VH-VL binders against Arf-GAP with Rho-GAP domain, ANK repeat and PH domain-containing protein 1 (ARAP1). Designs and how they scored, part 3

Target 1, 186 residues: Arf-GAP with Rho-GAP domain, ANK repeat and PH domain-containing protein 1 (ARAP1), of Homo sapiens (Human) (q96p48r954to1139)
Amino acid sequence: ASMGDTLSEQQLGDSDIPVIVYRCVDYITQCGLTSEGIYRKCGQTSKTQRLLESLRQDARSVHLKEGEQHVDDVSSALKRFLRDLPDGLFTRAQRLTWLEASEIEDEEEKVSRYRELLVRLPPVNRATVKALISHLYCVQCFSDTNQMNVHNLAIVFGPTLFQTDGQDYKAGRVVEDLINHYVVVF

## First folded at step 22 (VH-VL)

Design g1 (from e5 with heavy chain S104L Y110S, light chain S29D D49E)
Fold by OpenDDE, fold request of step 24:
Structure g1 (fold): chain C 186 residues (1-186), chain A 121 residues (1-121), chain B 107 residues (1-107)
Amino acid sequence: as target 1 above (186 residues)
Amino acid sequence: QVQLVESGGGLVQPGGSLRLSCAASGFTFDYYAMNWVRQAPGKGLEWVSSIWGSGGFKYYADSVKGRFTISRDNSKNTLYLQMNSLRAEDTAVYYCARDLYTDLGWYFDSWGQGTLVTVSS
Amino acid sequence: DIELTQPPSVSVAPGQTARISCSGDNIGDKWVYWYQQKPGQAPVLVIYEDSDRPSGIPERFSGSNSGNTATLTISGTQAEDEADYYCQVWDSSDDYVFGGGTKLTVL
């Protein structure tokens, strides 16, 4: 896989999750959950780029080991990969509908709407969203240590996942909602 | 349109206290980290403090740690800076600035016009 | 802690290209942001992520970053571009670091 490839064109694992996503998430889960400012802090450009290139070249051959990679480089590689998806994680076609769903005031109705929207995603996208949100749910469980609560993660991942320049708050709201309602949405 | 309006600046004696406010409008305030950046007369820009949307996480420059306290009221779309034990070197125009995120950094996309704080005997 | 060094001043004739440097150890491994500040005004973001322009910023503004030096380039410099320019990075120590600023004079 290379720049410009869709999620479905990536090396996929057993659960239709791109191996590149799994490698990063797995490593961060093992080494980064208690890291202060995880996903807020940024890695070095050169190291992040090299890692991302390796993962894109052959994610299955990349084995991230504790102590060999800085967690911020891995998190940055993951964020950049997600940001650079040609159609975005939530797809260009469904992007606005997701953002609009965040404006629903009734929580039960909103959760129901998110469930409907998830079904509309391609299988690989849906699996990836579930895996990522599950991971972020775990990250925020350690917010007392890593200082990354749901809201803070939403500030970071909203623009990343919806490919905005941070000017649309609704992107963050969607991510926040998905994390907060992870158990009932997924 | 994003608007940030600082207030609360003025003249204060060394050792005194002052509280700055920044009124925000034109965006969803609680979804953005907010900052104070100051500029001494004829000098460059210096980051002072940052607070995230939830208000639970605050960061300070070493030069103001223990003396300044950043806070926010999201219900009022207002950012605050409580300044205690003021020193002459704290004399500056204080800007309110909105934070934006990119993959490898944070930066300020919107600024207020600033409020002047003068610390002198 | 990273320190950013800028030349105190740069002069350019109208229509010529102005280049303002921002030096720091391994600054090429960070995103660099640039701000323009005119007298009596608040700073304005003119470059983000080394080379990207916010909406409303003229195309004559560009940026680059490699090694130990980031550069703000203003091609076809106009009188209205006379201002102070600041580079900025985010440090992993949770600091926002500014350069000392450069006064650009259009002769």
Scores: ipSAE 0.580, ipTM 0.868, lowest interface PAE 1.3, mean pLDDT 94
Fold by ESMFold2, fold request of step 24:
Formats: sequence, C-alpha cells, structure tokens
Structure g1 (fold): chain C 186 residues (1-186), chain A 121 residues (1-121), chain B 107 residues (1-107)
Amino acid sequence: as target 1 above (186 residues)
Amino acid sequence: QVQLVESGGGLVQPGGSLRLSCAASGFTFDYYAMNWVRQAPGKGLEWVSSIWGSGGFKYYADSVKGRFTISRDNSKNTLYLQMNSLRAEDTAVYYCARDLYTDLGWYFDSWGQGTLVTVSS
Amino acid sequence: DIELTQPPSVSVAPGQTARISCSGDNIGDKWVYWYQQKPGQAPVLVIYEDSDRPSGIPERFSGSNSGNTATLTISGTQAEDEADYYCQVWDSSDDYVFGGGTKLTVL
C-alpha cells in the first residue's frame, strides 16, 4: 500500500493483521528480544525509510534477514508505520475516550472499560492492537536483558500509537495498562 | 506549565563533590526521560547524562563516566546529579532538560534556567 | 559518535535570509534538532526532526537535512532572532551530540 493508506487498506494476513506489522513483529520476535534498548533505539533514517517503502509497496514479498536488516531499522520501520497511519491505530474518533479511560482509578473498572473500547474498534485495528500488545508483553518478559520494561515501552509507544507530541501522559498510561493487563484484557 | 528548577550549584575545590537537584512540575514526571546538559562559560552546550522513567537506562558522556551519577526520585518529581572527583573542566552552568519522543527521535523540549558549578582552588 | 561542525558566526541584515549549517559525516541519516539560546537564557527548541516547528515558533524558521549537511534557515530575519543556535542529533550509540554553536548577528 502507499504512504498514508489507512490500516484497512494494507495487505492483510490470515488473522486480519497487516502483513507489514506481522513481518516486523515476527522479525523482532526472532532476532530482537534480547537486543538492549529494542524500540528505544532508532535505526538509520535512510535504511528505515527504504525498508518501509518496500513493505508499503508489497509487504508479502519482503523477507527480513538479520544479516541484511538491522533490528533497529526494523523496529523503527514498524514505529514509523504506526505513527504515519492517517487515522491512527486507536482512531481519532476514539482517541479521547481511550485517554480518559486511563484515568479510571478502580483497576477492575478500568480493565472492563478497555475491553469495551477494544470491541468498538474496527476489526483490523482491534486485531492489530492485540498483536502489537501481545508482542510488547513478550518484549518486556525479556526486560532483564533488553532493558525494556513495561514503563519504558509505554514511553515510546504512547506517543507512537496515539500520534501525540509526547506531552500527553495518558497515552503512555494506556499502553502501560494494556501491557500490564494483557492476559485479562485480550 | 512545565517548569524545571535546578539547584545545588556553587564553589567547590578540585577533587570535591557536589549534588545537583532539578525540581520538576507541570507534567507527569515519571513518563519522561530526563537529562543534564552543561555549558562552560562562553562555550557551547555539552550533553552530560540521561536517565529513563522508572527503570532501564542511565547514560553518561565519556568525560564524566565513573565520576558522575544520575538518579531520580519520582515520588518527589526530582532529578539528581551526584558529581564526584570534580575537575576544573567541569565548571559550567548545568541545565536540567526534559526528553520527548516523537516521529522516531529524541529531543529536549523543556529546559531549566541552570545552576552554576565552579571548580577552583 | 558523530562530530557536528557549525560556523562560529553568521551575520545578516534585517529582513534577509540567514542560513546556519551543521556538518557531520552522514548527518542526513540522522534526525536533526535546532535550539535557540538568547544571552543569559536557557535554550529553546525551534526545529525538530530536521524540518518541523514546535507550536509557537514562527514560520520564518525552517530546516533541511541531506548528505553531510543540515541547515537552519531563517527568512525575513528580525532583530529578536539574534542568538546562538545549536544543532543536535541523537546518535545510535545512545549519545546526544551538539554542534559547537553559531552566533547569529542581525546588523
């Protein structure tokens, strides 16, 4: 798909997850879980852009190899893809509702609210959120070696997923909550 | 609004120690990486150290490794820099800076007004 | 770490265009940030990610980055733009690197 295409306009896999997301997540799961600072570190801008262009043109044809693609270039391509989505992963229409849910003080009520909000997302968005949060849960399981605990992942993915300038703490809190509660939310 | 106020600067002898503090307000402190950046009198900016939210990474410029320790107390919204084995070249205004992540990069969006550290006999 | 080189000074007449360069080996492969520092004041971010302006920064500030050179451009330069300007990159080695600074004088 072209730059600026919505999530549903991407090539989709069997589980309704964009192939571009699956390719990046699969590569990082195989090669990047023990990489110190994964997702915090940035790849080279030109290599990241070239990889992203290839994936946008025909994600099904792209095969990622550790010796050919640096893990930080792949992680940056994934983050850039999510950042560039025209309507965002959580959609502009639901953005404020998601951010307000993070302020619910009762943890059980908050988890229930997140479940309700997930059901209201478009199917491709919902599947992609689940796949991404599942992946980030796996990344934090290796935090003793990669140094990316839940809080550190939330610092990066909050602004990325909600497409903010990083000054809205609630975006990070949503991501942190979803990772911490992955088993019961998803 | 975001405010960063440094304190703890002063005169100190070579080989001495000093602890700087940065009081943060107007934002949720633990969701941001924090940095120290220094500027010697009449000179340019030099990054000193950074620390991430509640865990993970502390980083230091080569010129201060082994002598300086960055830390934070998120319950008090305070960033610290413990400076040991001070040298004349450590004389500078020390700025506290908030780090932001957007569009695949890191940058300093908010700075304090600085605190002067002078290292002299 | 990459070494960033800036000219020590640039002078322009009011209303003219100022260009401040930041040179580094393959700097075009990194995101570049620009800070303005007026005398006795803390730095202020004026350009992030090569070319984007934070809210509140005038449109006369723009930036570019390619090859070995990033450039901060100020069109229609005003007296209030007189300041020191620093470029900065975040290096893949987890270090922040600043250029040496450029004093912009508006005559």
Scores: ipSAE 0.274, ipTM 0.714, lowest interface PAE 4.5, mean pLDDT 87
Fold by OpenDDE, fold request of step 24:
Structure g1 (fold): chain C 186 residues (1-186), chain A 121 residues (1-121), chain B 107 residues (1-107)
Amino acid sequence: as target 1 above (186 residues)
Amino acid sequence: QVQLVESGGGLVQPGGSLRLSCAASGFTFDYYAMNWVRQAPGKGLEWVSSIWGSGGFKYYADSVKGRFTISRDNSKNTLYLQMNSLRAEDTAVYYCARDLYTDLGWYFDSWGQGTLVTVSS
Amino acid sequence: DIELTQPPSVSVAPGQTARISCSGDNIGDKWVYWYQQKPGQAPVLVIYEDSDRPSGIPERFSGSNSGNTATLTISGTQAEDEADYYCQVWDSSDDYVFGGGTKLTVL
């Protein structure tokens, strides 16, 4: 895999989750859940880029171990990977529909809409979204320690996942909604 | 259109206090980190303080720690900077700036026109 | 903490290429952002993430970053480009660091 490859062109593990995503999420789950400012803090560009290149080259051969990689480099690599997806995690075709769903006022209707939109995603995308949101749900469970509550995570991942420059607040809202309603949406 | 309007600047004596405000409009305020950046007359830009959308994270430059307090009222779309124990070196135009996030950094995409704070006896 | 060094001034003739450097230890490991400030005005973002242009910024503005030096390049410099330019990075200590600024004069 290389830059420009689609999500489905990545090395896939079990449950249709790209190995690159799994490696990063797994490492952060093991080493980063209690890290203050996890996903907020930025890694070094050179280290992040090298890691990302390694993962893209052969994610299956990359073994992230505690102490070998700074958690912020890993988190940055994951975010960069997701930002660089040519079609985006939520796909270019469905991006606006997701953002529009965030504007639904009725919570039950909104949840139903998100469920519908998830079904419309390609299998790999759907699996990846579920895995990522599940992970972020876990991260926010430790917000007393890592200071990354749902809102803070949404601020970070909104622009990342929807490939915006940060000006679109609705992207953050979608992420916030998915985390807050993780149990009923997924 | 993003708009940031600073107010509260003025003349104050050393040791005095001043509270700056920044009224924000044209965007969903609580989803953005906000910052104060100042510029002394004829000098460069200096970051002063940051606050995240939820208000949970507050950061300060060493030069103002213990003296300045950043806060925000999301219901009013307003950013504040409480400045205590003011010094002559605090004299500057104070800008309110919206903070955008990228995967490897933070930067300021929108700035107010600034409000002048003059600390002088 | 990282310190960013800029030349105090750069002069260029109209139509020529202006280059403004921003030096710092391992600055290539950070995103660099650039701001333009004209007299009596607030700063305006002209480059983010080393080389990306915000909407509305002319294509003649470009940026690069490697090693210990980031560079803002203005090709075909125009009179309206005369301004102060500041580089900025975000430090891992949650500090925002600005360069000292460079005054660009268009002769």
Scores: ipSAE 0.508, ipTM 0.848, lowest interface PAE 1.4, mean pLDDT 93
Fold by ESMFold2, look of step 22:
Structure g1 (fold): chain C 186 residues (1-186), chain A 121 residues (1-121), chain B 107 residues (1-107)
Amino acid sequence: as target 1 above (186 residues)
Amino acid sequence: QVQLVESGGGLVQPGGSLRLSCAASGFTFDYYAMNWVRQAPGKGLEWVSSIWGSGGFKYYADSVKGRFTISRDNSKNTLYLQMNSLRAEDTAVYYCARDLYTDLGWYFDSWGQGTLVTVSS
Amino acid sequence: DIELTQPPSVSVAPGQTARISCSGDNIGDKWVYWYQQKPGQAPVLVIYEDSDRPSGIPERFSGSNSGNTATLTISGTQAEDEADYYCQVWDSSDDYVFGGGTKLTVL
């Protein structure tokens, strides 16, 4: 069953990005970019759940500060939030179309198709995709230290964002493509 | 259908070397982390080594660090384990296993049948 | 590294409930996975993330994890459940750690 509030039902910041997403991304950007295995590692179950519950209850009241939260607990809370979205980040209606686009062989045609699909997303979803992909681009810039290159991030975020079982890499390929073509797509 | 087939096991003397292979099919090999897990006769499972999709990240159990080298050839869909300075305690069935990320967890979702390595004089 | 301790064996009659424990220091804050291994075969995952079942695993398999103990429970145990069972924890910053295994005998 789908649990939790939809993306548009979240508290939103000034840029139409859910406060939950902004808080987690901002914290990882400031404290986690050099952490080995960031996003691949999982936080402690109890701490991750308590943090996520606090964020779901009132995200604006939660302020993450260095030394008070483990980066892996924050990264796990963000992943769980995205995994649990009732309609998913890319929406149920568009999920298959996004996955089929990853199979396009012509690179320029594929990039054009991703741009078209982004326009069709609801505004909050589109802003959230852009913010998340921008963040993952920054994470991979530190891959010499954190060991999370584009490919490794795609392994984690493909199944997370498209809510799949991970058996097929199509979802990972979409994430990989969006990071690799960040400037042109966004 | 995911298939993993190990080969290269056999008898070897202490101090010797052996190279194991694992042929993979039924999935896009280079997108998945791969592992070696071993099981001594009549004993439990022991993780040996991991290598991530493109081959850049390699991890080893302390018991094999410095003696074993994991590698992969993504053009051949093959995982390797080079075992040097073998000891009697390395005697085991060696399994190739795929590491899967889903539902925000990691586990060995697919295993090969194993190949036996016996280290004795 | 955390050390995981399992009883070496558990015996049950068909239809009874089997409980296999996996003990480790503060294991309740780690993800626990359970594998079934039948004689001469490779292991098969039966429980992931403490309590969830992969597709195709019967509902009679369940799991729990709190404090220092994780438990695999098989309700209505059948002859085909006779196997070795291993608990495992994983963290990409740590080694994969397996318990010593428990032989389940169904008489």
Scores: ipSAE 0.343, ipTM 0.722, lowest interface PAE 3.8, mean pLDDT 87

Design g5 (from g1 with heavy chain A33Y S50D, light chain D94S)
Fold by ESMFold2, fold request of step 24:
Parts: C-alpha cells; structure tokens; sequence
Structure g5 (fold): chain C 186 residues (1-186), chain A 121 residues (1-121), chain B 107 residues (1-107)
C-alpha cells in the first residue's frame, strides 16, 4: 500500500493515534523534556527529511533510541508531518470555527465550545489532538529548564497545527487555551 | 499593517548608557518574538538580541552580553534595549525586527526604520 | 559557530541573471533567508526558507540551498533590484547569523 498522507491513512496505534505521532512524542517525552528550546529549535533539514521519509514508509519499523537521533531532528519531523497534513489536524472544515472560538470572552463558554468542537473532529484527529496537547502540557512542566512555557509552545504550534502564515495570533491562542485548560477540556 | 517605530538613539560618550524603545502596532505583540539587529555605518547587519513572547527568555550576541539588556512590556506593545557601558564599536543604526514562525522556520518579516546610536567623545 | 560568506559585490547588465552566493559549513542543512536593503532603508525579506517568495516579491527572485552554498538568483535583473543583499540563518549556538552582504549593481 502507498504511504499515507492524511491522518486516516496513517498506521494507527492502539489508541487511534498515528504511529508516526506516537513515535515522535514518545521519544521527545523520554529524551527531550529538558532540552533547551525544544520545538523552538529546528533540526537539520536533511536529517529531518530522511527521518520523516522513514516514518512515512513504515512508522512501525522505525525505533527512535536515545543517542541515535537528535531531539531537534525528531521534533522537526513531527512538526513537518503536522504542517504537511493535506486537511490539517483540526480539518479544513473546522479551522475557522476553532479560530473564532478563541475570541470568546467568557472562559466557561470558551471551554464548553472547545469540547463541542473536539467531539466534531474525526476520531483519529481528536485522539491526536489530545495526545499532542497532553504532551505539550508535559513539556511546559519543564519550562524552567527547557524555556518552553505554554505561551512559547503556542507561538510554535499555532501556525504548525492550523497551517497558517503566522500573521494571525488566533491559532496560537487556541493552542495556548487547550494546554492551559487541558484537564477540563479533555 | 505591522508597524515598528524605534526611538531613543543619539550621541553618547564611551561608558555611557542609552535606552532604546520600539513601539509596535498592527499585530498582537505578545504572540511574537522580537529582536534587535544593528548595522554599523558602511557595514553589514549584525544580530544583537532576541526576547521570546512572554519576555522571560532573552538571548544576546557575545559582543553585547553583560552590557545590553533586552526587555518587553506586552501591556504597552513596546520592546526595549538598555545599553550600558557603551563603546565606539556599538555605533550603529539599531533596528527592531519582528520574528515570525511559519513553514517550520524563524525569520524577520517586519523591520522598523531604525534609530542611530553614535558613541563618540 | 557557522559563519556566512558572501561576495562583496556583483555587477550585471539589465536583463541579465544575477547570482549571489552565501557560503557556510553545511548551510544546506539550515533554512536560508534573504533580505534586500536599498540605501537609507530598512531590510526587506525577499526569500524565505531557501526558495519561497513572500507576497509582493517579483517572480524573478528565486533561491536555492544545498551543500555549503545557498544562492539568490534574480532573473531579468532590473534597475530597481540594485541594493545590498544579506543571507541569514538561525543557528542553535549563535542564534541569528547574517552574511556580510553583497552589493548588486545593475549597469
């Protein structure tokens, strides 16, 4: 079969999370939480692309071990995978609705709206958002060491997940809101 | 439209101090990293310092470490550069630049017009 | 730390192709950005991520990056392209690094 290019076309793990996402998140959780500037830093473009190609060919066969891959190459591969999704993690159909939800002034209403929007995502997308936001919550727990607090993670992942040109802050606000409210949203 | 306006440049003696300001408008300031870049007369561009969105993380070129302090006030949409122990080599036009993250990289998408700092007796 | 080397100047006739190089150790493993600076003006981004153009930049501007050399190419060079051009990378040890600049003269 051909290499998948949408979330539904990816190899999936036990929890409906693409194996490529799980591999990268697991590696960074084990080896990258104390790395200064994790996700802010960019890996080498050739190494990142080779890793991503291997994961796209057969993610189950790729085993990321400490000392074999630089954390910035793995973080860049994950970001590139998410950036390049044809329909995006939050889907083209829902993208504007997610961005508009970030403008809701009442915090309880905003949280309720995010929960509604999550239910409307395809199951693989919803599971992937939960896994990714859970991971970013863990990353910010080490922000005194890695320097990536919630706000800094949002600046990186907003444009990445919503596939924007970075000119509009609303994508970052969604990511920031989801991390800050992880327990009540998920 | 994104607008960055530097101020606070001028003539100062060696060993003196200046504080530069950059007023930002047309974007949500705290969602962007900000930078100072300088250009000595007749010379090329030199990165000086960056400050991350929330203002807690700051980085400096080796040539200015310990003498310059970058800061931001997100409630006023203003970036600052406190320059102490100034030297003749610090003479330059100082640009404020917005750092944009997209397409998996960082770059300066918007620049101010600069403010001239001259360090001379 | 990476250092970026550019030729001090490049001269081309109008309508000719200008090529401005930016050399650095393994620069092909980094994203390269190009800025145009006209006299008395702030720099303007003309190429990002090796080869992409921001909105409003003419199609005659293109870029490439492989090995130890990145190249800004201006096809059909016009008088308004006369400017200084700087390459820039981000480096995990040194943050932002600029090349020394290249003065493009169109005669």
Amino acid sequence: as target 1 above (186 residues)
Amino acid sequence: QVQLVESGGGLVQPGGSLRLSCAASGFTFDYYYMNWVRQAPGKGLEWVSDIWGSGGFKYYADSVKGRFTISRDNSKNTLYLQMNSLRAEDTAVYYCARDLYTDLGWYFDSWGQGTLVTVSS
Amino acid sequence: DIELTQPPSVSVAPGQTARISCSGDNIGDKWVYWYQQKPGQAPVLVIYEDSDRPSGIPERFSGSNSGNTATLTISGTQAEDEADYYCQVWDSSSDYVFGGGTKLTVL
Scores: ipSAE 0.451, ipTM 0.777, lowest interface PAE 3.1, mean pLDDT 89
Fold by OpenDDE, look of step 22:
Structure g5 (fold): chain C 186 residues (1-186), chain A 121 residues (1-121), chain B 107 residues (1-107)
Amino acid sequence: as target 1 above (186 residues)
Amino acid sequence: QVQLVESGGGLVQPGGSLRLSCAASGFTFDYYYMNWVRQAPGKGLEWVSDIWGSGGFKYYADSVKGRFTISRDNSKNTLYLQMNSLRAEDTAVYYCARDLYTDLGWYFDSWGQGTLVTVSS
Amino acid sequence: DIELTQPPSVSVAPGQTARISCSGDNIGDKWVYWYQQKPGQAPVLVIYEDSDRPSGIPERFSGSNSGNTATLTISGTQAEDEADYYCQVWDSSSDYVFGGGTKLTVL
């Protein structure tokens, strides 16, 4: 098991995105966009853990196919991976500044601040955030079917990405803002 | 601190209707899923319904589907439960509960003191 | 649908260790949450995600979950721990499922 590995220590694809993230996002995009409660529903812990261990061991050798893995196990593996990052996706150093940015009332100023903060992230982190938010933007486009609109996704991913216990609403607000302003922020 | 205060409980005849309210304070209401959980006298806890932060999506226990309607007014920080076609088995203390998510699970971190609903002829 | 089974009652002497079980098919594959409810009061979360304690919960409270049984353990049980305890899981098909509750009596 490779628990505790940093994001940059992962197997990386051509776009500096960890292959583990790409595999999960790709699978969910293909098989889970219309799944009711996607990312809200949780997989079985044992299956999720086994999948995550396989992906961490050698993500390039893992081939996720429809019917072989439940979409909720894949989504849970992705969330667990992101939550378990030692430095977090937004880095410990910048975590509070992201949360503070969510309190900016002026939308244009807020968007500008998010752009600045993205530039401060390591390249792998920045690429991963972009890929994930892009994916979530796609997920919410099917909210009429999967019941996961921007706000609902934010409630789920806020605690995951900022490694909180859910009590700090600002984490969700950051995610919500990034999804809503994806086009202008990235 | 987080506060949840239920109201609207009382005595109602079978087949009657009742509307419960839960006033929330101490947190940003619209960023949390909210739930109703009930407890019959001398019995255990039973989940009744939840509503997502935006208020657009709702879920119900099979025992109340078609009879109960959950809703929320985020501008008033208030959760509601409209109960129609009430039955004797609906007699319970109804709790308002805040729902938290931590990666792989949903749980109730905050509860109100509850409001008693008694359905009796 | 998953069903959670708890013993109706458990008794323990002060200072001794109380163990409350919560049984369900493959419950070890789910996060288990525990709530304490004292007479006339609302439930209070005491354990989340099998074994983690919320802020303010004494260290004498601990939890475990494996196979078909989750266990709430109270070491050095005190008189104020006398209460009803409920286990809970979240299930994609059954939503929120509670155990039947266990009355803990401190003798």
Scores: ipSAE 0.417, ipTM 0.813, lowest interface PAE 1.8, mean pLDDT 93
Fold by ESMFold2, look of step 23:
Structure g5 (fold): chain C 186 residues (1-186), chain A 121 residues (1-121), chain B 107 residues (1-107)
Amino acid sequence: as target 1 above (186 residues)
Amino acid sequence: QVQLVESGGGLVQPGGSLRLSCAASGFTFDYYYMNWVRQAPGKGLEWVSDIWGSGGFKYYADSVKGRFTISRDNSKNTLYLQMNSLRAEDTAVYYCARDLYTDLGWYFDSWGQGTLVTVSS
Amino acid sequence: DIELTQPPSVSVAPGQTARISCSGDNIGDKWVYWYQQKPGQAPVLVIYEDSDRPSGIPERFSGSNSGNTATLTISGTQAEDEADYYCQVWDSSSDYVFGGGTKLTVL
């Protein structure tokens, strides 16, 4: 029960972004950008799971309001959704290629490679990556207050998005690179 | 392989100071949060302090707050603990521990061998 | 803020099942981690996220967590399992909390 669905099987908004992702990102943008440790902190497991279950059932019907949902529960629901995607955000077929791109020493070549890899993603995946990285760029803009600079976000989102055991730095490096080069990659 | 090697332990008198170091190797140091955990002789584990991967964000157990300072130098792959105003209660083996984030949780996946700090007159 | 309570000791005969409890207010809403520590050695992670085993940890180690109690279970206990065992959670006050430890004796 509640096995993760592929990204293309989700309810989508007008911009090809899953409504689950939009709801969580929008809430955290409105209520969580100055929250200390946002995304590093974990929500309560029971509250996070109940929220995630309601979002999976009908994301359109879920309305997140400050005071009704703790930002850490919403951030954990988003992370769990992304972690549980059966094929992953970057797809199993392309996962290794994305990780290998992080090892390219020449910065211009690396940025060009990320652009190429983005084109190869399914449209929903690509739109979701852009929306998520754009959001994380905004989060790090408030790092003096929330303490989540690019590096700290990469530590959390690398293993989450690439579904790794956290032992290899390449996943974090990809996330860090995408945030740092957001303007030129996207 | 992941290696964490603590140093700087020894015998000090109450009120004294000591600086511990932890040399890290076998992993990309700055992609991991780091911790100090201590264990008094014959007692259990007690978390002391953590520091986030980029440095600058530091947290302390109440028992050491105001007396201990954690820091890291990512260019040298080294974690530090500056211990001031030492008390007999601070006598312990001090472990350096790597904090791993995966599957939406944080835990100490790798530990050093520890360094003994003895505070006695 | 959460405080974790473990029994000071548990004794089992070889081959029997050992159960080590970790009690805390609403611990079932937190991820629980278990560490094994043999005399003179650093702790080793044996269970993460309530019930999962790291690679290299024998299948006889298992864990559960619900309500106010998490439990480490060792089936078919062997002499080499004799050690101290600690539960751990991460509290939202930016503090890692360990239980007091349980000495497992195999005799």
Scores: ipSAE 0.526, ipTM 0.788, lowest interface PAE 2.3, mean pLDDT 88
Fold by OpenDDE, look of step 23:
Structure g5 (fold): chain C 186 residues (1-186), chain A 121 residues (1-121), chain B 107 residues (1-107)
Amino acid sequence: as target 1 above (186 residues)
Amino acid sequence: QVQLVESGGGLVQPGGSLRLSCAASGFTFDYYYMNWVRQAPGKGLEWVSDIWGSGGFKYYADSVKGRFTISRDNSKNTLYLQMNSLRAEDTAVYYCARDLYTDLGWYFDSWGQGTLVTVSS
Amino acid sequence: DIELTQPPSVSVAPGQTARISCSGDNIGDKWVYWYQQKPGQAPVLVIYEDSDRPSGIPERFSGSNSGNTATLTISGTQAEDEADYYCQVWDSSSDYVFGGGTKLTVL
């Protein structure tokens, strides 16, 4: 894995969301919601890398158009960007507290804990998490078509967002909880 | 530690059926995709089937589509493979394998010891 | 459908470097994984994502992938490295694809 710039060092939009994240999420929302295995399937490494480099260089100048980019390349670029964040989306300082929160058995207490943890995130991170989870909520709404329900998305994004090798299930659990409780957590 | 233990292998006639099981322990079973991979005697590895964590989505190799059914019981931490209409070419050691995901790829980090299925008249 | 080709066998003297190739069309655009299988045992992951090593795998194991060929390299080969080695990729149309395997003999 390569180290990129911090999330706050990225080109930011009006809502404190990195433009690179917005571009990818927007494109996938438009072109990929009904794509079978979206976010499970991987793009070509060369195409993904080129796209990611372009986005990192100047995300505002990159215009993703339907039919021009393969949705799996865009989704892979997004995942790689998130995984390569030096401090991680949930920050290194708060990473363990997020994972521990997933072990809370009482649902109301767990939701409250997630709210507290969100407030502790830097504004850019908080906004990005909200945008991403909102997007994943939309993706799972089409699970009958794209075969990506909440649990499956969690398995994919857990390791990505918490920068693990997939051995820690709690990472996926956090993502699953955030998607399932999106309305009350955010 | 992660453990996978296959069972259910044996001798069966062509056209017969067999059900394999894989008992998993040492990890949270329902948060991992699980796979069957087989190896004919003296031959290489061949992916057979996978099932997603929730158990709702299943995929099969073309060679077994319509004949094999993968399933899982997360409450029992067990993976299954129902094999129907068995053929001589299905003779193999069948491995249960855990699938891990990173940002751009899938791989098998844990394997069982395998169980031998022999299809012969 | 993608097909992966490996040499059926490779021989190396102890302490020497073994190289096992895995060839496929544009394999450099995919992640390659490598597995070691000793006689009578299950496969063991030794390389993932072209060049990364799982915990517990000796540093003498390394991997590379570019163009149409991925390579597993074992530097300072030891007797215990004698085994069959398989490369594997994931493909959106074919799911998991394995190479034919390479028998590594340590002379």
Scores: ipSAE 0.401, ipTM 0.809, lowest interface PAE 1.9, mean pLDDT 93

